# VH-VL binders against q9vpl3, part 10

Target 1, 224 residues: q9vpl3
Amino acid sequence: RGKINIQRPKAPHYERARVVAVTQPKYPELPKAKSCFKTRAERTQQQQENPYNEIIAREVRNWLDHSRLVAFFHLSSITADDIFRVRVQLHKQNLHLKSYGSKIIEQAVKNTRYEAIVPLFHSNHCIVFSPDPEKTAALLRIVRRVPQMVLLGGIVEETMLSRNQLVAYAQMPGLHAVQAQLVQTLSQAPGHLIQQLQAHQNSFVQVLDVHAKNQMNEETPKST

## First folded at step 1 (VH-VL)

Design a9 (framework fv_cemiplimab)
Fold by ESMFold2-Fast, scan of step 1:
Structure a9 (fold): chain C 224 residues (1-224), chain A 120 residues (1-120), chain B 107 residues (1-107)
Amino acid sequence: as target 1 above (224 residues)
Amino acid sequence: EVQLLESGGVLVQPGGSLRLSCAASGFTFSDYAMTWVRQAPGKGLEWVSGISGSGDSTYFADSVKGRFTISRDNSKNTLYLQMNSLKGEDTAVYYCARDWGEYSYGFDYWGQGTLVTVSS
Amino acid sequence: DIQMTQSPSSLSASVGDSITITCRASQSIDSYLNWYQQKPGKAPNLLIYAASSLQSGVPSRFSGSGSGTDFTLTIRTLQPEDFATYYCQQSYDTPYTFGPGTVVDFR
């Protein structure tokens, strides 16, 4: 694991362009102002009148409506280069990693069946979308190698699943009927599921913290 | 249907070497992690080793680290366990089993097992 | 390494009984726990994965519960084919570890 012998494979140009396009916000370019600075009052008024928040919120709603697999993650500190590598790996499996502000997610899901997910986004987060629910196993395999991403839960075929239920779903062999029955059987009321998702996140983060500390001790052991 | 067939189990002397094979059929072999689990006569199950679907990541129980190596040939749908410096404690029925990778739950299909006896 | 324990080590039961087997992990493994059934001279069969999910083809009389460190396998209305040895196994971290097994004998 020396830095000198770490070699990053280059993604194909078409793959990289597609990943960048998918991760970029779709918003109009702001006109360049003659003045570089605005007063506090002007900034407050501008914030109230931000027209682009609704455009981004519509993008989030579109992803939710057209994805049969949605997975929610807590995201710890990670370098831009590392997260880009993860995005490329996920994109090869038709999995699309997105990050949006909590207010935008709240605005996107308010008055929808997905409103119950809002409490999951109190802290740093990201979401993975896919039109193909059979990619759940590939998603979990890729993310298991990324300790900074902690699975909170997800939505499969419009059904909210806890982390454990989502992992169980990933183990189903590829018959649509059997997978649909499992998802139906594992489904729960939104309020109860959110509590389970929060509890499971806390337990898993606690275990990862212990493991990370053990790795630190192994790197710098002392004789005494 | 999914089938796993182990072979290679024989009587070997302590300090000897042996390679076990597991022939897989009925599924896309490269999509699944594979594992070896052993069971000494009259004893319980002990996980021995695991390998990722690509073959790039391998894992071992502490009792076999440095002595055993796991490998796979995805073009032949075959899993291997190379056992070196064999000890009496390695006497067991060795099973190969299918796993969906490092994060996956459970071993859903198992072979019938092959008996390895380490004795003088 | 994560240590697994099972209780009881053995039990005797009759057809029609309901039995429970307990499995404990030395540290939290969340729900990364599997249950296997093994009959004499045969390979193990996966019964339950993810602590509570029933494997396809397994009768509904089998059920699993628990999370963290404490797990239970329940068999309702024992059938003759259920007399076997049962193992729990954690898949939370490598090395993966099995419990010592519980022998379910006919009386």
Scores: ipSAE 0.000, ipTM 0.413, lowest interface PAE 18.3, mean pLDDT 75

Design b1 (framework fv_imvotamab_arm2)
Fold by ESMFold2-Fast, scan of step 1:
Structure b1 (fold): chain C 224 residues (1-224), chain A 122 residues (1-122), chain B 112 residues (1-112)
Amino acid sequence: as target 1 above (224 residues)
Amino acid sequence: EVQLVQSGAEVKKPGESLKISCKGSGYSFTSYWIGWVRQMPGKGLEWMGIIYPGDSDTRYSPSFQGQVTISADKSITTAYLQWSSLKASDTAMYYCARQELYGSTDYPFDYWGQGTLVTVSS
Amino acid sequence: DIVMTQTPLSSPVTLGQPASISCRSSQSLVHSDGNTYLSWLQQRPGQPPRLLIYKISNRFSGVPDRFSGSGAGTDFTLKISRVEAEDVGVYYCMQATQFPYTFGGGTKVEIK
């Protein structure tokens, strides 16, 4: 019976469940006539994104739609064990650390108010999602112990905020209405978001370069 | 802490309808799939189906398609498994389990409910 | 449907000794994304199943390092390096590479 075979590029197992639920499975077809229309097929492929990326992009949009808190981080080199411990700590606070390819992020936010975040994801990155914006303070408290994760900015109550604005939001009292009003006020005056986010990222690249040079000197001192 | 709490044991007669529940807490309910797994007395595990509560997308095992209905109510963070007409062969322990939607870990069934025992006898 | 076959059906083990469980799939579990969606679950008597290992060899949170997974393609192994009293239960392999998801028949680990 049908609903068994998925002809499109395969997704991770839970996303395959999503794909099966959203799209009807099709039996695999014999590859045919690819070469007969290769220039036309190539042009069509350039106009249409990879089906796998579109499926994952829909899942990213679902995370964005269901999360009232989204935080964007640059991720420096970190061990698998260290990032796993961070994920566990975040998960206890209903904070969900995810990582996606830049093409998928671009496709997910294309033609939305969040397009400005795309440049953040051309470098190593991760995103933290939560349905609870009151967890911003818990998030920042956890990640301050993880120097490899550098806060770039985020989205709170569907409003894009810079790093400094997210820090200000985290310091707010627990009155949701007051925090929502502050978010709205902060977002009206911050200047161009993409410029702010890129400037922050570039500054950290410079800091990392200086740190790397200093670390090399410490490991191979001239006095040896 | 993440918890899935299932409804209490049920004793029913063949032909009766039944709806059992699985309430999620301690996480973003709409960001994870909920699956249902059957365990017949003294037997192994059987996957029945899954639902994504965020948009109610459901997928069933072919063996259970048309025999049960899976649904969810995100306002009360609860998933459901329902029978229109029970059979004696439905006697089993039923578990709900959470699946990570997607990310770096790809956990299948990372957290499980305590189980609901359904007994169907004449 | 992918059929998952576990051996042995039962594994009586002396405390502190190793235990090994094999799982064989009727088809390759390698997904087109390069990942293998093979997991191991533990079910202690009277309790719900618990995730031990995902994607062949990755231990889930809180799972002791005495548990290890290995394998590729169609042949997979779960090893317990030093069996403890709390490890008594039934162990299941599971595939999530293809719908429907399928489980192995289970292996009962017991103390002799």
Scores: ipSAE 0.000, ipTM 0.405, lowest interface PAE 17.5, mean pLDDT 75

Design b10 (framework fv_imvotamab_arm2)
Fold by ESMFold2-Fast, scan of step 1:
Structure b10 (fold): chain C 224 residues (1-224), chain A 123 residues (1-123), chain B 112 residues (1-112)
Amino acid sequence: as target 1 above (224 residues)
Amino acid sequence: EVQLVQSGAEVKKPGESLKISCKGSGYSFTSYWIGWVRQMPGKGLEWMGIIYPGDSDTRYSPSFQGQVTISADKSITTAYLQWSSLKASDTAMYYCARHDLYYGSGEYYMDVWGQGTLVTVSS
Amino acid sequence: DIVMTQTPLSSPVTLGQPASISCRSSQSLVHSDGNTYLSWLQQRPGQPPRLLIYKISNRFSGVPDRFSGSGAGTDFTLKISRVEAEDVGVYYCMQATQFPYTFGGGTKVEIK
């Protein structure tokens, strides 16, 4: 049979937040106050810029809903060949590298537990998804050799983790119960976590800017 | 006003199939998750799973994965809990409950409960 | 799964006296969004559970002021300042911080 281009991890687990829209009457004599609230479909329709964005936003929601490991990266300039090689290495470990526009990410996470991640995607970015949280160590080993990808943070077993917390998680071998307890202990409020993740991104952007300016100001010819 | 009404008591034999219902009214049925909770005779509460009727997304407690199927029909504002093959250990009171899980503004509570459906499985 | 432990198993109280129920979780109930999703439910004989308190200390609409909740992290308390005859029933704590949702074993409040 043909190969499926879209790979969606299938897991009927409540461990991933799904887009939930609330529509409820707050006044006793009003049957429904829908004008103040929208259903999931109505909210998506209202903020939709075009049909393509809606289709891709649904794909992102599906990845988030069925992945137990999600890692966020800032992505500096990289060639198509280089990123393809990284994608192949990651895929061998059941790690799936995806890139989506910031508006699509916003549409995908609106009305979910992960809405707070939107500010992370105002610059060039990519996301790695996996159904297997034990692959966090493999992910970090692969990415360590790719200076264009800078880890910002992630989500493990529904818990948002900073870069340092994700690194700590990767160093824990062992039982899922112990790892889940560690993740719970390291958990932070989304606002505070986003500030930390954005600070890391801003620091990297500054480093990248310095490097870019040095590259433009210095003539570095190849071969003599 | 807002209410969940469950189907009547059931008496079944082991190996039989069963589907019980939970009908919502007085609110936007497709905007809230509906969950199922089991209470065995003389015991406490066990959370079984949840469904979002707007798109039929279902999540199960690991203890109930593969034991039951949760579904919903939004055209008649009804959620269902189904067994393909009942066991004597399925004898319990089953409750449906509305869950407020909207991120940022939701309170993650179960505020409206059905009256319960007693399921008795015996030879 | 998060294990919820309630004490005592039963609480016989004299009408008008206070009652206190403790709930301990096997791990922190602080969600990644900074909230603690700990609820208290009341179940009267022959009736479905009724929400009393959510997010540790918030009373649900229609719940009498004599009910109060407190706590943080892994240790939570439900207090009834003056027990009335209608308060007879089983009380459950519940966490909604981590899937699957889990309940305490229940505390039976009865009049002596």
Scores: ipSAE 0.000, ipTM 0.408, lowest interface PAE 20.0, mean pLDDT 76

Design b11 (framework fv_imvotamab_arm2)
Fold by ESMFold2-Fast, scan of step 1:
Formats: structure tokens, C-alpha cells, sequence
Structure b11 (fold): chain C 224 residues (1-224), chain A 122 residues (1-122), chain B 112 residues (1-112)
């Protein structure tokens, strides 16, 4: 590789290696601890986190942090070819369709301002990210032709919006300043957002209840 | 490169305890479920249970609930299947397999270990 | 539990000819989310199972185009358009729509 700012601290490295050697278990088959001077709780917590899991969690958080538009969808039965075509159309508009397992999403948004949205991800879902909030209109035009993707809500300029609020935002063409003002106005009605999300959840529950009553001994697979 | 490497063949007597392993590599071990599948000699496949190593959440087939214990150790990216007391009817090939909880992949078992043959005889 | 029934039990086939395997479930495999979580696995002699198809008809990475899946509800089919020597083995359908997950009894594809 090219020039990299790297230095090998001889004394600190020697001190750490010595401490690690003293605290290491007698059986060399076990993986060696990477650091010293941590509390038992901190070491246990670090051992419980897989480095690759942190990479995926960071990826999701980076998408959330660097996207000024995030849209959440319920995803019904759809073929791989159909979703691929939708992904291609979205990509042309700088819209990035992502799907993550529910456990991964839960861990990624835990302790963030977006944690309240976690229940939406326990059903079949997908997420569309974009750095450009003016692409909301393009997003809605594309998904109108994809009945398997049902808009649940989204985040615009760090503000959570219901389905109806996101549709209203998309109908305001023009200057970024006008759209930012609309988002600010919509964000001042938090009770309405909660009610809209609950109404959608209740509708979905009603569909499940009707199906369960009609079809006895039918259970949804909960692969966890 | 995704790999699941299982422990070697075992020969045991009825009543003995046993713990077999499945080591994952080449992927985020805590982001995927590990399932266990039994195949008795000359028979088909039977799902035993599944574990999410990230939080040790486990689900068992009712036929295997209380018969076996599934566990995982994140620090060495290894899942385990264990019996407190083996029976002759436990003689089988045991496979571990990876599953991603994603509707786009359909909750399928995409990568499999090579299998561990367990023989229980008197 | 959902019972998965495969037919035929054994399918002797001539090289280059098509093979068709049927899988029938005791109840609908349509999940409440609208998806059908049916997959097909191939097990060659002395080898572990290998994923061929997921969600009825989607080929897994590296699976040849000669394999195709179809079906809906309770009736599903795996087709091999032109059987090759390497296709010898036992094929299983699996459902993940309802706990516990269940497998079909298997169909042995042999060359004769």
C-alpha cells in the first residue's frame, strides 16, 4: 500500500504484551485478549461483540447518518427478478434499496433516536436510502408500480414522517428551503405521526387475526 | 470464503454425554443463525433447532426439545450440539447450517458443514 | 406440524433427459406476509446438503440454469431440464413458513 501514518511504540507494546501474557488463560487454544486494563464487564461485552457484526451495524448507522432521505417499506411476495429491476430503477435516481435481517436492524438502531421505529422491522421490510431528499417524488413514482412494496413512513432531514406526511413532502416541488420548511412544519405534529403508525400496525394485526381465525393451526415462521 | 467446519466422528455408548461443534469462518458469525439437522442412516433430513450466536436465542423442534442443548461461543465462532445422555436412536449424521433472517433469502440454509457422524452402540 | 410429501421416491433417468420432482405440503405454505418459504436442497452421495432454490423459484448462487422451481400454495415442483451425471443424489424440499421447519422425505435421482 502507499504512505500510511503508522508508528510502532516499542515500550507501550512491550508493556501491553507482558500484561496480556500474565492474564491469558493457560490453554492456548482460546483466542487471546486484544487489550488489557479493562474491567471484567468491559472484556465480557467486547467478547460478546463479533467484529463483523459491528461492521454491519456501522454500515446501517452510516446509511442512516449520511442519508437525508430514508423510506421504510413493507415488502410482500416478490420475485428476485422483480426486486432486481426495482433496485436498478432506484439506483438510477441515487436511491439505494437495502434489506437487513430484523435482529441486525434492531442492534444497529438500538440506543439511537430511531429506536422507536424498530417494531416496523419485525415484519417483512426493506429500506431505501438517499443523500438527496428531493428524490422523494422519484421514489414514490417508482414504487407506485410495485404493489409488493407498501410505504410505511420515513425519515427526511433527520425528522420522522408518517406515510401521509412523506407523500405530502413529495408533492412540494421546488426549492430545498421550501421543502425544509415543510419538514419542520410536519415535525411539529408528533401525535399525528404516532397515530398514523399505530393505525397501520392495527390494520396489519387485523389482517393477521382474520387469517388466523379462518385458517386454524397456521403459524408464521419466526426464524431467529 | 464462508466455511462451517464440524468436529470429528464420535463413537459412544448409551448413557454417555457428548458435545459436538461447528466452527464458522469467513463471515459475521453473530449476524447469522446456525441450525442443526439430523440424518439417520439411510433416512432423510430432520430439523433439530437453531441458535442466533449474537444473543444466544435458541429455538428447538418439539421433537428435540429437552433431548439436546444447542449453544454457541462467539469468541471462537463455534456453535455446539450436546446430549446429557445418549441413546442408540441418536446414531446419525449431524449437520450444522447457516441461515440469514432475511425475506429476500427466504430463511433458507445456504451453507452447510461437512457433517459429524455419531454412532451410539452397546 | 406441516408434513412434506415428495414424489417419486426414486427417479431413474437417462442422461440428457428431464427429471421432475413433486413436493406437496399438508397445508398452505403461504406465510402471513404473502411469501412462500419453500426451498430445495441437493445431497450428493457422501456430501452434505447444498442449497439449490429458495422461495419456490430463486436459484442460489452457483446453481446451474437447468434447475428450476415452481409452484404455489401446497404443490411445488423442482425440474432438471437436462440431467447430467453430477446431478445424481437425493433432493429434498424444505418449508420454513411455520415452526417447526420440516423436510420432504427425499427423491433419489439415479442414472440408468
Amino acid sequence: as target 1 above (224 residues)
Amino acid sequence: EVQLVQSGAEVKKPGESLKISCKGSGYSFTSYWIGWVRQMPGKGLEWMGIIYPGDSDTRYSPSFQGQVTISADKSITTAYLQWSSLKASDTAMYYCARQYEDILTGYSFDYWGQGTLVTVSS
Amino acid sequence: DIVMTQTPLSSPVTLGQPASISCRSSQSLVHSDGNTYLSWLQQRPGQPPRLLIYKISNRFSGVPDRFSGSGAGTDFTLKISRVEAEDVGVYYCMQATQFPYTFGGGTKVEIK
Scores: ipSAE 0.000, ipTM 0.447, lowest interface PAE 12.4, mean pLDDT 76

Design b12 (framework fv_imvotamab_arm2)
Fold by ESMFold2-Fast, scan of step 1:
Structure b12 (fold): chain C 224 residues (1-224), chain A 120 residues (1-120), chain B 112 residues (1-112)
Amino acid sequence: as target 1 above (224 residues)
Amino acid sequence: EVQLVQSGAEVKKPGESLKISCKGSGYSFTSYWIGWVRQMPGKGLEWMGIIYPGDSDTRYSPSFQGQVTISADKSITTAYLQWSSLKASDTAMYYCARSEDYLGSYFDYWGQGTLVTVSS
Amino acid sequence: DIVMTQTPLSSPVTLGQPASISCRSSQSLVHSDGNTYLSWLQQRPGQPPRLLIYKISNRFSGVPDRFSGSGAGTDFTLKISRVEAEDVGVYYCMQATQFPYTFGGGTKVEIK
């Protein structure tokens, strides 16, 4: 469960013999932890030398490269039990819910056409990946039950789609060729990608305010 | 072409079990939600619950959770509403309805209704 | 639960005249996905309900263009521009933004 195990391409097959073999030679001395104040340059150097962030960023890039459906969500406060139930329902439909730190996402999409999504992840967020774009309808159906997950937009067949465009895509018949043509049509709306993302970010703020107000009204009904 | 056909009227006594049906035809049954709505005599509409037959995702109104069971059999394109023990207060017209929206957010086609009368 | 309040309770209308039905929700009907899940249903005497309008203002297929919906947030209106004899019945608004889904109390449209 050490750091070295994270760097392996696949989890090793664990056997009693392996455990015995690892303990049989004398354990090397582990470096003692140092709790010292580091300069900004030293912190920057330490972060650059941390292989963990790059490994996870590579994982995110692999998910993006191999998924024909990617959906981005803002995630409001949600219990571990609730998100686990959502993850189980999504997994049954080959939909994979992942959460990554904003810094890791920035590293993953830097110098790619998807760099414009970085501002969406400066608050609490999650991403759903799938190799099957026909699962967009199933995704939205499952997430409809989860008010804490707010759809921000997505990527279908490598094309950036706004929230409304992704919803429209979900409501179409399942023939892939027809869907590919419609994705192309939906992405031709006037304006730049950044403008579309900014517009939906602003709409999200308004929706979040409405959601927060509804949540507060439910929690304080006696103030009526 | 799209049709929801419900089972016939039922006359039952308190304490009896009952299962009514709603058969869909003319569309992909597993791609649409089926909801159940109660209408008591001379009263308005009450949402009971909804099911997605493709994966059996079911959502109930709190007023009906534990009182009824909603299920579906996709092999015969039929949804069900079931009571383990009927009460006189269950006397009502029961409608099934399909949701065209993939999110289950509006009901586009409705069954003809099943009248359930529970009396001694 | 979101409470849906319809006014008026009954609307006697002269043939060919307009009718207007209001629906107010106790909370905003804007869903976290940005959509507003407000629909209008018509129930003629002895018949099952029929969808007229979904997502505030979209007419369902086969619904005459004399029916129109409008509104935002908590206030919604169904309008019939010229009432016909076949429009007699009870009209319901429905919200599907939050569980449980809830209906308005209904408005009875009658010809006077």
Scores: ipSAE 0.074, ipTM 0.586, lowest interface PAE 6.1, mean pLDDT 79
Fold by OpenDDE, second read of step 2:
Structure b12 (fold): chain C 224 residues (1-224), chain A 120 residues (1-120), chain B 112 residues (1-112)
Amino acid sequence: as target 1 above (224 residues)
Amino acid sequence: EVQLVQSGAEVKKPGESLKISCKGSGYSFTSYWIGWVRQMPGKGLEWMGIIYPGDSDTRYSPSFQGQVTISADKSITTAYLQWSSLKASDTAMYYCARSEDYLGSYFDYWGQGTLVTVSS
Amino acid sequence: DIVMTQTPLSSPVTLGQPASISCRSSQSLVHSDGNTYLSWLQQRPGQPPRLLIYKISNRFSGVPDRFSGSGAGTDFTLKISRVEAEDVGVYYCMQATQFPYTFGGGTKVEIK
C-alpha cells in the first residue's frame, strides 16, 4: 500500500480533475474590499480634535486679537539656547516670542481675518507678539543678531504687512512723531500764507507809493 | 540741526586710561544708533562698534571687542568710547557717527573727530 | 567678516569727466529683511567722512545729483557724472548687512 504522501497528493486522474474543475464553485470575486485603511491623509483628518489643541488655538487667537504688533518668523536650525536668549531679550522689550504648530495656527485663524497668515506656517516658525507697535524697530534690531530667525511678515495695527513693509514701518518715525510733524507742518502753512499775502500787499503799497511820488514830482511846476 | 560734537584731542602715554565723548544734539538721542569709527594715520576707516542709547544695546567689532568700551548717557545725550589701558597702536582719529535706521546700517551725521595720540 | 574690496585704489580724473568706483563684497549684501545695506562715503582731506549714498542707490540729503550708486548682490558702483574740484578725496563703501560692519579700503579720487 503506497505511502499516501499527504503533503503532495497525487494529481487526480484527468477525468476526475476535469469534473472537479467544472464543479468547483465559482465564488464571485469578492469586490476587492477597498482596504478600509484610511489613507494617512484620512487618518490625519480624523485625528480627534484634541481638546488641548482647541485651548491652544484659543490662546493663539487671544494673542492675535490683543496684539498691535505681530511678527512672523521662519526658524532655520536654531538651538534651544539661542531661542531662549532671544526670548529673554524680547521679553525685556515687552515682546513675546511664541511657537505654535501649523495645525494649531490653522485652527486658530480659520474663518477669521487672520486666515491669510496660514501659508506662512509651512515649516518651523515662531511668532512675536506685542501690544505696542512702536516696538517694531526694537524687535527687528534684536532679531538681526539671530540669522536663524527670518522675518516673513507681520501685522501692525490690524494691517498685514509684508516683510519689506514691516521693515519700512520700523524705519519710520513713530506715529506720534509723524503726527506731531504733520501738525507742525500744518500749523506753519497758514503763517506762510499770511506772510506771502502780506508780502504782496506790501509790495503793492510800495509800488503805489513810488507811483504817487512820481506823480507829485511831475506836477511841481518848474518855477522858471 | 543734527550735530555730533566730540571731545578734544588727547595726548596720552601707554598704559593710561582714556574716555572720549560724543555729544548729540538736534535729534532724539535715544532713537538713533551711535557708532565709533577708527582711522589710523593715513589709513582707511575701521568700524569699531555701535550703541543704541535707548536701551544701551551695544555691538562691537570682534577686533575691538574687549579692547574698548562703548557706552552712552542718555541724560546728557552723550556717547563714550573708553580704553582702560592705551597702547601706542591706539594712535588714531576717532569718529562718532549717527545712524538713522533701526539697524544702525548707515551713518548720516558724523562728529568732527577726536585725535588720540599715544606716545611714550 | 565680509570683506569689501574697492577698485581702483586711485582714480585720477580730469575735471568735468566721469569717474567710476567699484566695490565688491566677499558675500551677498542682501539682508534677510530684503534690503541691501551698502553705503558710500566721501572723505575730503582733513574732514570727517560724509554720507553720499545709502542702500545702494539712495542719495543722502544735500548730495549732488552727479553722484549715483548702483549694483546688486556683491557688485556695487559709485559714479560721478562730472567730477568737480570739490570731489577730491577718498571714497569708501561700507556694508552693514552683517556684523561686524566693514568698510572698503577706499578709493582716492584726484584731479589730473
Scores: ipSAE 0.027, ipTM 0.570, lowest interface PAE 4.3, mean pLDDT 85

Design b13 (framework fv_imvotamab_arm2)
Fold by ESMFold2-Fast, scan of step 1:
Structure b13 (fold): chain C 224 residues (1-224), chain A 122 residues (1-122), chain B 112 residues (1-112)
Amino acid sequence: as target 1 above (224 residues)
Amino acid sequence: EVQLVQSGAEVKKPGESLKISCKGSGYSFTSYWIGWVRQMPGKGLEWMGIIYPGDSDTRYSPSFQGQVTISADKSITTAYLQWSSLKASDTAMYYCARLEGDYYDSFGMDVWGQGTLVTVSS
Amino acid sequence: DIVMTQTPLSSPVTLGQPASISCRSSQSLVHSDGNTYLSWLQQRPGQPPRLLIYKISNRFSGVPDRFSGSGAGTDFTLKISRVEAEDVGVYYCMQATQFPYTFGGGTKVEIK
C-alpha cells in the first residue's frame, strides 16, 4: 500500500557525520522542477519581487525571439516530482519547460507581434521553448503521457498556430517543408485574404501574358 | 508491408540470461512506440513496457520495473526485451506491438509480432 | 494505475446471435486533449492479438461492420451484432489514456 516500511539507519560513522555536517547547512540543490501551476504563494512572491519583472520579461522576449518552436500549455495540479521527470525528458530533446506569471507575459509581449498569446495565460500555464521545430513530434509524444498538461497552441517559425494546426505540423516529418509552409500561411489572420487575392490575381495576369505572347498552353490553372 | 518479426522460441534454465528481439520493417521505425506484452499460459495480456526508438525513451509498468530491460537499436530497426536472470515464472508468450508515436494518431496496438515463446524450467 | 474490469469472463453464443462485452475503468479515460483512448483487441486461438476498435467506437481497417464500440468516461461496450464462427476468441479492452497502459481481464467468446 502507501505506507513504506522504513527502518531508521544507525548513527553515521565520523566520516559520514563530517560529510553531513558540511552539506547540511548548504540546502541540497533541488531540481529546478517548478510546477507550471502557480500557487497563491508563488503569485504573491512574484508581486513582492516586482522590481525584477522587466528583467524577466526581457528574458521571455529573448526566448520567444530565439526559439523556432514555442508551445503553450494549460497545467492542472501536478507534483514537483512529476513535473521534474517531464522537464528532464523534455530537456533531453532540447525542449525547455518554463513558467512565468501572467503579468510578466503581458509585459513581455505588449506591443509586439506576440501580444495575441496573452489570453492563453489567464489561467495556470507553462511554455515549452526549443530552437528546433523538428522536435514538435517529440514534444507531443512526451506530453501525451502528462494528462495535467493541455496543449493550447504554439508558435513555429514565428507563425502562430492553434492546437490542431500544431498537431498537423507535427505529423509532417519526412515531408518537405512546403506543406508546413502552407499550413502556416493558412493560419494567418490579417492579410491572408489579401495574399490569397493577390496570388489569384497574379496567376490570372500570368495566364493573360502567356496568351498575349501566343505561347499559352491548353491548360489554365483554376486555383492559386 | 508493415511488419514486426520476433525471434524464435527459447528454452532456458532459471538464472540464465536472455535477450529476445522484435524487428520492424515497412515503416519509420524511429517514429513509433514499440510495446512489449506478456501472456502467461492460459492467462490474459499484461503490459510490460514501451520504448520510443527515436530517442530510447523507455517506460516500464510497475510490476516489470527492475525485472526486465527494454532497448532498441535503430540502425537495424530492432527492439529488445532482456532478462539478466530468468525465473520459472517468466514462462510465457511475449509479443511486441507498434503504437503510433504521434500524439493524436495513437490507434493503440495496430501491428503485432507473431510472438516469442519463452519456457523456463529446471 | 487504471484498473480495467471486463464482464462477462466467458460468453457462449449461438451462431448469428448478438454478443456484448462490457469494460469498466477505475478512472475516467478522457484525456486532457478531449480524446478517450479506449481500444478493443481480439485474440483468436494460437494467434497474436488484433486491433478491432480504437478511441471507443472507431473500427480499425479491415474490421467487419458487425463489430461496434460505444461508451464514455468509465463504461464501455463492445458489441458483435451477429456472431460468426471466426469471431471465436478472447476479447480485451485496453486503455492508453494514462501510463502504465492496462488491459481488461479478457472475455472468451465461444460457440455453444
Scores: ipSAE 0.000, ipTM 0.466, lowest interface PAE 12.2, mean pLDDT 75

